# Ledger of designs, part 16: VH-VL binders against Pseudouridylate synthase PUS7L (pus7l)

Target 1, 228 residues: Pseudouridylate synthase PUS7L (pus7l), of Danio rerio (Zebrafish) (Brachydanio rerio) (q1l8i0r370to597)
Amino acid sequence: GFVNYYGPQRFGSGSCVQADQVGLALLKENMEASVKLFFTPEDDDDLQNKAKRHFLHTGNAKESLVLMPAYKARERLMLRALHRYGSGQEGCTRGWLSLPHSMRVFYLHSYCSRVWNQAAKYRLQKLGFKPVQGDLVWAEPVKGLKDATEELSAPQIHVVTSDEEKNEVFSLDQVILPMPGNSVKYPENLLGQWYQDRLAQDGLESCRFRVTPLKLNVPGCYRPLLAK
Below, E stands for the ipSAE of ESMFold2; O stands for the ipSAE of OpenDDE; V2 stands for 0.75 times the mean of E and O plus 0.25 times the DockQ between their complexes.

## First folded at step 11 (VH-VL; framework fv_socazolimab)

Design m5 (from m1 with heavy chain T57I; at its last look DockQ between E and O 0.55; V2 from the best seeds 0.00; counts 0 for: pae E 3.1 > 2)
Fold by ESMFold2, look of step 11:
Structure m5 (fold): chain C 228 residues (1-228), chain A 120 residues (1-120), chain B 109 residues (1-109)
Amino acid sequence: as target 1 above (228 residues)
Amino acid sequence: EVQLVESGAEVKKPGSSVKVSCKASGGTFSDYAISWVRQAPGQGLEWMGYIIPIFGIAYYAQKFQGRVTITADESTSTAYMELSSLRSEDTAVYYCARGDYWTDYYFDYWGQGTTVTVSS
Amino acid sequence: QSALTQPASVSGSLGQSVTISCTGTSSDVGGYDYVSWYQQHPGKAPNLMIYDVSNRPGVSNRFSGSKSGNTASLTISGLQAEDEADYYCSSYTSSDTLVFGGGTKLTVL
């Protein structure tokens, strides 16, 4: 199989790191920075980029809205809200709240997806092409209609043991990696330490993966290292 | 072409659960939100929630929180909606619908609808 | 809270224009540009006619949308027999929900 990287759609209409950087600013609740990143212009001299530059230079949302092309719905909605509520920290928060929930969560998930891709690359480089102690796999379910029905417990993951590594109990296609969030377990090996260090590099060592002012919660999820 | 095909009609008793499937074709399943909307007989449309399959994260209308579970299986390009503790008022046609990946508020593709009848 | 108000029915003659209103509050129609319109024929799934107040998703330009204050409007010009259907508006709300209007039955005379 192939490494199951998240594709460019998760990061904007191309390979654009601004989407994940917007997400990072939101996780830090730096709303002014998040809006400035949202309006990062390209070097093109078209109307949308002129409008973005105008906003970054002047802070004048009304004038920038007049310049912003009609098809740039996200940008226009943000500018209208900034005009109504101002462009300070609280105004930017209200600007984000004027956008639908899916648009707000997109950026958070873009950041987390970038970290997942980096984790997958690191895992292959440092831990090789076989499951090792500390990797995560889905736990085998126990038989029992009554247990499955009455327990209603959350799905469980299993941490690969040293004996299971030695006996080659699992294959690489069973290995899963977490997308960062507040409800995931991290691997119990070098990759787990890598996740902690990677999040700390961005100042997220105590991050709740919640952005309460924007009504956002990021529980995380698990994604197979290899595609089908 | 994008197409959403739902599972067949169901008859259920009060207090039970129903799980409706929605199989997507004609695109990359994981790149879009799948939403659920229901319509009681002779009544209007009611939004229930959505899932973004690639994130594995679902969002629910407040009215249905605690009773609805929306999931997805990327390997089969199928979304599911499960509604529990059924009442006669849950008798409706249940639609799955798709909008753009970055939006949860308009739907340009709809399934054919699944009739769920809750009766004694 | 947010219940979008539509007239129960509207009628118009072949070839003429009709307008269907959708009234909300500043917490939905007035506060956002996330208004959509759907056409629904009996026994069929809804069909998107307008999104973002006025955008058409590849449908006839006989259908146009607009908004003023807390009221959105769908105007159908050049009425045809096939336009006879139920029409629903929807709007995003400040509670991060999507709300539909009660529907308007359009009768073409």
Scores: ipSAE 0.381, ipTM 0.710, lowest interface PAE 3.1, mean pLDDT 86
Fold by OpenDDE, look of step 11:
Structure m5 (fold): chain C 228 residues (1-228), chain A 120 residues (1-120), chain B 109 residues (1-109)
Amino acid sequence: as target 1 above (228 residues)
Amino acid sequence: EVQLVESGAEVKKPGSSVKVSCKASGGTFSDYAISWVRQAPGQGLEWMGYIIPIFGIAYYAQKFQGRVTITADESTSTAYMELSSLRSEDTAVYYCARGDYWTDYYFDYWGQGTTVTVSS
Amino acid sequence: QSALTQPASVSGSLGQSVTISCTGTSSDVGGYDYVSWYQQHPGKAPNLMIYDVSNRPGVSNRFSGSKSGNTASLTISGLQAEDEADYYCSSYTSSDTLVFGGGTKLTVL
């Protein structure tokens, strides 16, 4: 099978915005940095990019707003907020709050998905092409428990044991990896340690994947390592 | 042209669950968010929640929190809405709707709707 | 969350203009420019008519949207028979949710 990588995130119509970097900045609650990243210009010399460049160079939201084309609604909303509330931490927070929830949270997920992609690569490189002890798989529905209240219970995660590894009980197709979040289990092997280290490298060792000022929560999720 | 095709009508008993599917075609499924909106007979539209398929994480209206599950399969460009603990009040036409993941507040394409009837 | 307030019904003659109001609060219509309008014919799915208060996604220029304070308005000029439908407004809210109006039935006389 093919590695089930998250595809290139099309951040709107052709935006080259480094969405993952915006997400990281937001997770760190560095609002000013996140807004600057939000206005990262492309190489094009169109009016929108001129406006972005102007903002980055001058910090003048008002002037940048004048330059920003009318069809760039989200950018204009951000600039309007920055003009009203300033371009400091608070102003930038207000700027983000002026944008839809899906847009705000998308950036967070963008970062997390990047980490997942890297995790997948690491998993295959370091732990090989067979399930190993500590890997995560979906728990098989225990046939016998009749009364399991169909509670939309989160799929149960099973950690591959040493015996299961030896007996090759699972296939690589059954291995799942967590996208980072506050409600996921991490592998209990080198990959788990990798996640910890990777997040620490980005200064997120203590991250709860909540951005309270923006009312954002990232619980994470599981994704199969391999695509069917 | 972008099309959203939903699954067929469902008749359910109170307390049971229903799962409706929405298959997207004619566009890039991963570039958009899928919302679910329902409409009770003779009533208005009610937003239930949305999912960004590329990440597989959904967000729900508070009213449906804990009772609704929205999922997506990128490989088949299909979104799902599962509603549990069904009540008579859940009788409605359920629509899937597409929006840009940057614009989860408006929907440019809609499914044809799935009628769910909850009756004893 | 309470639905946005719309008139239950409006009527107009062929060729005339009608306006449908959508009233919310400072936490929704008044707080954001995330107002959309949908047209729904009987037994059909809604169609997007207006987004972001006034933008038209390829629909007739007879349809226009505006907002003042906590009230958004949909204006239909040159009323045609096919315009007879239910119209719904929607708005993003400060609670990061979407709310719809109660709907307005437009009758063309």
Scores: ipSAE 0.490, ipTM 0.810, lowest interface PAE 1.2, mean pLDDT 90
ESMFold2 (binder alone), look of step 11: mean pLDDT 90; pTM 0.926

Design m6 (from m1 with heavy chain S30D; at its last look DockQ between E and O 0.66; V2 from the best seeds 0.00; counts 0 for: pae E 2.2 > 2)
Fold by ESMFold2, look of step 11:
Structure m6 (fold): chain C 228 residues (1-228), chain A 120 residues (1-120), chain B 109 residues (1-109)
Amino acid sequence: as target 1 above (228 residues)
Amino acid sequence: EVQLVESGAEVKKPGSSVKVSCKASGGTFDDYAISWVRQAPGQGLEWMGYIIPIFGTAYYAQKFQGRVTITADESTSTAYMELSSLRSEDTAVYYCARGDYWTDYYFDYWGQGTTVTVSS
Amino acid sequence: QSALTQPASVSGSLGQSVTISCTGTSSDVGGYDYVSWYQQHPGKAPNLMIYDVSNRPGVSNRFSGSKSGNTASLTISGLQAEDEADYYCSSYTSSDTLVFGGGTKLTVL
């Protein structure tokens, strides 16, 4: 197998600013910075980029809205909110709320995906190519009574023990890494500490992975280290 | 050609659970939101929630919060919807659907629908 | 009870035009430009006709969409027998949900 990195589409292909930077600003609730990053133009001469440049240069949302092509519904609704409520924290917050939930959460997930990629790289460089104590794997379903539907219990996260490492109970293709969020378990080894340090570097040491003004919550998930 | 193919019809007893699958083909699975919409016999459409498969994160309509679980398996390009504590009112055709990249609010591709019948 | 109000039925003669309404509130149809329309023939999945109020996804220009205030409209011109179907509107809401209208049965006379 090969490493299961998130690809470039996750980070906003063709943009001068990557979507993970917007996501970081949102996680810090810096709504003004997030909107400026959202409107960062490419070096293209098309109408949408002309409208973005006008907004960043003048701060005039109404004039920028006149320039913004009609098919850019999200950008236009954000500019309408900025015109109506101002370009401060409240206006930017209302601008984000005019976007569908999936588009708002995309940016948070983009940041978390970048952290996952960096975690995968660190894990291989520091912990090698075999499962080690503290790695995460999917556990077998708990053996017990089935409910009335005869369905088995959902799989749970198992932390690799020192005995399991020594006895090579698991293989590397079973190792999973968390995408950061508020409902994931982190590895119980150097990688776990790395996650904490990495988030702290961005000022997210106590981050809830919620942006309450935008009704956003990122529970996180698990992704296999190796692609299938 | 993008296609969404759902699993076959299910007959379930009240209080049980059902898990419907939705296999995507002809395009990138991971980059699109997969939504679930149901339609009771002779009634209209009802949105249940969506998942972004590459993030593994699901979001649900409040009516179904706690009863529905939406998941995805990137390796098989398959999304799943599981509805628990079934009751007769859950008898419906269950559709998976998707739109443009990341879009969770309009759907130009639909599965053929899975009929779930809940009766004792 | 549907969150968006549509007439239960509408009829029109071959070659004429009909308009189907979809009324919501300022928290959905009025507050967003994320209104869609679907056509559904018996036993089939819905088919997207209009999104973002007025955009056609490669469908005939006989289908057009608009909105005013809290009411969106689907207009079908040059009615054909094949247009006989159920039509549903949908809208994004301020609760980050999607809601559908109750549906309108179009009968072509």
Scores: ipSAE 0.510, ipTM 0.773, lowest interface PAE 2.2, mean pLDDT 87
Fold by OpenDDE, look of step 11:
Structure m6 (fold): chain C 228 residues (1-228), chain A 120 residues (1-120), chain B 109 residues (1-109)
Amino acid sequence: as target 1 above (228 residues)
Amino acid sequence: EVQLVESGAEVKKPGSSVKVSCKASGGTFDDYAISWVRQAPGQGLEWMGYIIPIFGTAYYAQKFQGRVTITADESTSTAYMELSSLRSEDTAVYYCARGDYWTDYYFDYWGQGTTVTVSS
Amino acid sequence: QSALTQPASVSGSLGQSVTISCTGTSSDVGGYDYVSWYQQHPGKAPNLMIYDVSNRPGVSNRFSGSKSGNTASLTISGLQAEDEADYYCSSYTSSDTLVFGGGTKLTVL
């Protein structure tokens, strides 16, 4: 199978805005940095990019707003907020709050999805192409418990044991990896340690994946390592 | 063309739960948010919540918090809305609607609606 | 959250113009340019007519949207028989929720 990577549209590619970097800044509650990243211009010499460049160079939200094309609604909303509330921490916070919730959380997800992609690569490179001890898989519904009120109980996660590894009980297509968040279990092997280290590298070792000022919460999720 | 196809009509007793499905076709599923909006007979539209399928994260209107669960299956491009502790007031047509990931505040495609009747 | 305020009904003659208002607060219509309008025919799902206050997603240019203060407006020019429907406004809110108007029944005379 193919690795089930998140697409580049989720975190940006090439010269485009690095959405994952915006997400990281937001997770660190560095609002000023996040807004600057939000206005990262592309190489194009169109009016929107001119406006972005102007903002980054001058910090003048009002002038940048005049330059920003009308069809760039989100950018204009951000600039309007910055003009009204300033370009400091508070103003930038207000700027983000002027954008839809899905857009705000998108950046957090972008960062988390980037980490997942890297985790997937690491998993395959370091732990091979078979399930190993400590890997996560979906727990099989125990056939016998009739009465389990199908409460949409969050699928139970099972940690692959040494015996299961030896006996090849699972296949690689059953392995799932967590997207970072505040409500996920991490693998109990080298990959788990990798997650910890990776987040620490970004200064997120103690991150709760909540950005309270922006009313954002990222619980995380599980994604199959391989796509069907 | 993008289509959202919802599950069939449901008749439920008070106190029970209902689960409505919404299958998307003709486009990408991962790049959009799926919202649920209901409409009681002769009444207006009411937003219930939305999910971002690719991340499995759902967000709910306060009114329905704790009583509604929105889920999605990416493999089948299907979203689900489960409403528990049903009351007569929950009798309505339930719509799924698609919004852009970036613009979760408007919906460009709608399902045909699922009639849920709660009657003792 | 309370529904946005719309007139219960409006009427216009064929070829005429009608305007439907949608009044909210500074926490919704007045606070954001995230106003949308939907057309709903009896027994049908709503259709998006306007988003972001004034943008048309490929719908007739007879439909236009505007906003002033806490009030958004949908204007339908050159009324046609098929325009007879219910119209709903919606807005994003400061609570990161969506709120709909109560709906307006448009009758074409």
Scores: ipSAE 0.475, ipTM 0.800, lowest interface PAE 1.4, mean pLDDT 91
ESMFold2 (binder alone), look of step 11: mean pLDDT 90; pTM 0.921

## First folded at step 13 (VH-VL; framework fv_socazolimab)

Design n1 (from m4 with heavy chain Y101W W102Y; at its last look DockQ between E and O 0.60; V2 from the best seeds 0.64)
Fold by ESMFold2, look of step 13:
Formats: C-alpha cells, sequence, structure tokens
Structure n1 (fold): chain C 228 residues (1-228), chain A 120 residues (1-120), chain B 109 residues (1-109)
C-alpha cells in the first residue's frame, strides 16, 4: 500500500485559497474572514473572478452581484445577503446559511482532512512503519452484539497495547488515524500529543467542532493510514 | 460514466424491515452525497435523506426520522437505506441518487429504482 | 402533502411552448436559488433537466428555467412527442431539507 492521503480536490485544486483555510475561519467563527477567503479570486480574468476582485477591493456587494455570472448561484446568494444585511458578522453568517448544508460542512471537513494528512506524515516520520503502542485499530466485533452475515457489529476502536506491539499482533495496514472532530478517540502516543499541539497552533485547543450559527457539527471519522 | 445499481425488488410483510443497496461505479464514491428518494405508485417524489460516505453520518427528512437508517461502505462503494416498521403506505419505488461533489440538493445520477411492496 | 405547488397537468401541440410553474414560499423557492426540475417518463427514473434555477446539465436548450419571487418556471420550447412526461420541481429549504412539487403531467397533442 500507499499512504492514504486525502487528495487535492478536497482542498480546492489549483485555487489561491485552499478550502481548509475557509474551514479554519469557520471553526473560529470568524465569519468575516471566512467570507473574504471564500471570495479570493484566481489569477485570471473570467467574469466570476472579476466580480470577486471587485468585492475584495470595494466591499460593494451590490456592484459585485451585478458582475457575478448568473450560474454562480452560491456566490450570488452570498453577495445578496451581504448587500441586505451588511458585510459584518450577521451578514456573513446569513450568507453562509444561504448555501446548502453539504457545502457549508465541506469546508470544515477540508480543514480536518488537512490535519489528517499532516498526522499521517508525522506518524510515519516519528513512529515508523510498524504498529506501536497507542496506535488505533478497529476492534474485533463485540461478542454479544449484533450478529452479522455481511456486516460488522457496532465497530469499536482498540488501542494497541505494549504487548501487542512486542508480539507484532497487528500490521501497519490495520492502523487508522482520526480525522479531527468531537466524537473521535486520538492515539495514545506521540501522535495523540501531536494532534493536540497541532490544533492548538491554530487556536483550536478547546474547539468543539461545531459552528452553531451555521448548524454545523463535525463528529469526525477514522481513516486507514494505508490505502488497500 | 457514473452508474448507480440498486438491489432487486423486495416483497415484505407489514412490521418488517427492508434494506436496499446502491452500488456506485465509474467514479469516486466517498465525497459525493448519496440521497434516497421514493415514489409511491401513481404519486410524486419524496426525499428521504442523504449521506456523504466519508462522514459516516446521515441526514434525514423529519417524516422518516426514527424509521430510516442510511449508511455507506467506502470499501465496496455501496450505500444502504433501511426502512423499519413497514406499512402498506411504504410500498414504493426507492431510488438512490447522486449529485456533484458534496452536493445534496440536485441529482444527475439515479439508480434504476427498487420496488418494495408491503403486503400481508 | 407536496410542499411546492405545481399544476396537475399542462398540454401543448407539437412545436409550441409550454411553461410549468412551481410555487413555494420565502423559506424555499423564494429564499434560495436551488431549484431543480426533473423529467420522468413512465417506468423510468427521473432525469435532471435544470438545476440552480436555470442551469442545464447538457440537455437541449429547448428547456429553460427561471424564477420570480416564490415561483419557479420551466419552459419547454419547440414541443416534441418525447417531451410528454411528468415534470417535478424541487427546492432546498431553510430547514436544510429538500422538497418536491406534486408533479405536472405534460400532454403533447
Amino acid sequence: as target 1 above (228 residues)
Amino acid sequence: EVQLVESGAEVKKPGSSVKVSCKASGGTFSDYAISWVRQAPGQGLEWMGYIIPIYGTAYYAQKFQGRVTITADESTSTAYMELSSLRSEDTAVYYCARGDWYTDYYFDYWGQGTTVTVSS
Amino acid sequence: QSALTQPASVSGSLGQSVTISCTGTSSDVGGYDYVSWYQQHPGKAPNLMIYDVSNRPGVSNRFSGSKSGNTASLTISGLQAEDEADYYCSSYTSSDTLVFGGGTKLTVL
């Protein structure tokens, strides 16, 4: 296998501002910064980027809306909200609420995926190419839970023990890493500390992974370190 | 090139459950919303909910809250919809559908539909 | 019941234009530009004709969409026999849900 990195599309392939940066601003509930990042143009002269440049230079949502192509429904509704309610926190919040739930949560997920990629890199550099104590793996199905013909019973996270490391009970392809969120367990080793420190570097040490004004909640998930 | 292939027709008794599968091929699966829409005989379309497989959490129409479970298995590129406590009113064609990347509100790809008949 | 109101049927002759309306509220059609239109032939899955009010996903330019206030419209120009089908609108809502209209049967005379 190869390292199971999240690919560039999740971050906004080829854009000047990556989607994870928008996600970080949202997690910090800095709605004004998030909208400014959302409207950062690419370096070309098409109509949508012309409208974005106009907005960033002038702050005039109405003029920018006139310039924004009709097919850019999300950008237009964002600008409409800014025109109606102003470009402060309230107007930006209403602008985000004009986007579908899936589109709003995408940005949060993009940030968390970036952290996952960095965690995978760090884990291999610092903890090597074998499972170690504190790594996470999927647990065997719990004996007394749902019987499964083709399904796992309620999956659980198992933390690799010192004995299991010594006895090489698991292989690297069984190691999973959390995508940050409010309902995941972190590794019980240097990687776990790295996650804490990494989130703290962005000011997210006490982050609940919720953006209540936007009805967003990020439980997190687990992703295998290696692709099959 | 994306295809959605659903499991075969089901005949069920009232009070039982049905689980319909939807296997995606011809593209990336994990980052696309998979939605479920049903259509009772001679009736219109009714949205049931969606999942983005990489999240693992589904979102449901309020009418179906508590009776429907939508899941996905990334390793097989398959989404599932399970409807419990079936009634005769649940007789319908059940479609899985998919939009663009992270898009939960329009669907350019549809499964062929799975007929579920609830009859004693 | 259907959250969006469509006429039960419309008809037109070959070569004519018809318009199908879809009326909602400020919390769906009026508040968002996330209106879609689907064509459904008997026994077939729905087929996307319009999304985001007016965008065509590679379908004939005979199909066009528009919106004014709480009402969206699908216009089919140059009516052809194969256009005879059921047509459904859908809209995103402020509750982060998707709702469909009741459907309109188009009869080509």
Scores: ipSAE 0.619, ipTM 0.830, lowest interface PAE 1.5, mean pLDDT 88
Fold by OpenDDE, look of step 13:
Structure n1 (fold): chain C 228 residues (1-228), chain A 120 residues (1-120), chain B 109 residues (1-109)
Amino acid sequence: as target 1 above (228 residues)
Amino acid sequence: EVQLVESGAEVKKPGSSVKVSCKASGGTFSDYAISWVRQAPGQGLEWMGYIIPIYGTAYYAQKFQGRVTITADESTSTAYMELSSLRSEDTAVYYCARGDWYTDYYFDYWGQGTTVTVSS
Amino acid sequence: QSALTQPASVSGSLGQSVTISCTGTSSDVGGYDYVSWYQQHPGKAPNLMIYDVSNRPGVSNRFSGSKSGNTASLTISGLQAEDEADYYCSSYTSSDTLVFGGGTKLTVL
């Protein structure tokens, strides 16, 4: 099977804004940094990029707004907020709040998805192509409980044991990896340690994956390592 | 062509729950936000919430917070909306709608709607 | 009460132009750049006509959107019989809620 990577559309394409970096800044609640990243210009010399460059160079939201094309709705809303409330922490916070919730959370998901992709690569490189102790798999629905009220019980996560590894009870296509969040379990092997180290590297060792000022919450999720 | 096909009409008693399904075909399912919008008879449209299937996380309008649950199954390209503690005021046509992969503030594809009738 | 205010009904003759207004409150100014318009025929699901105030997703050029202050407008030129429908505006509010207008019934005379 193929590795079930998140697509590049989640991170931005080419020289475009590194959505994952914006997400990281937001997770750190560095609103000023996040806004600057949001206005990262591309190499093109069009009006929108001129406006972005102007903002980054001068910090003048009003002038930048005049330059920003009308069809750049997000950028215009952001600049309008910055003009009104300033370009400090509070102003930047309000800037983000001027955007729809789905658009705000997109950046957090972008960061988390990036980490997942890296985790997947690491998992295969370091732990091989068979399930190993500490890997996560979906717990098999206990066949017998007919009456389990369709309550969409969150699928239970099972940690692969040493015996299960030895007996090859599971296949690699059953292995799942967590996208980082506040409500996920991490593998109990080198991969789990990698997640911890990776987040720590980014200064997120104590991150709750909540950005309260922006009303954002990322519980995380599980994704199969391999695509069918 | 992208199509959203919803489950059939439901008749429910007050206090019960209803679960409506929305199956997507003809395009990518996981990357797009799926919203639920309802319309009471002779009334306007009311947004309930959305889910991004690839992440499995949902966001709800405050009015429905705690009473609505939106879920998605990527394997079947199906989204679900469950509404609990049903009241007569919940009688409406319920629509699933697809947004784009980046935002959910406009919807380019709609399901045919599911009529939910709440009556004693 | 809908956060967005629309006239209950408008009418126009074949070939004429009609405009439907959608007015928000000043408190929701942050969301008004995300104005969308939907057409709904009886017993059918809504169809997207305009998004981001003025963008058309492949719909007829007879439909156009604009905004001035807190009022968004949908203009239908060259009115046709098939245009008879309900029209809804929508916007994302600062309270992180997508809201619809009350709807406008368009009658073609």
Scores: ipSAE 0.682, ipTM 0.868, lowest interface PAE 0.8, mean pLDDT 90
ESMFold2 (binder alone), look of step 13: mean pLDDT 90; pTM 0.924

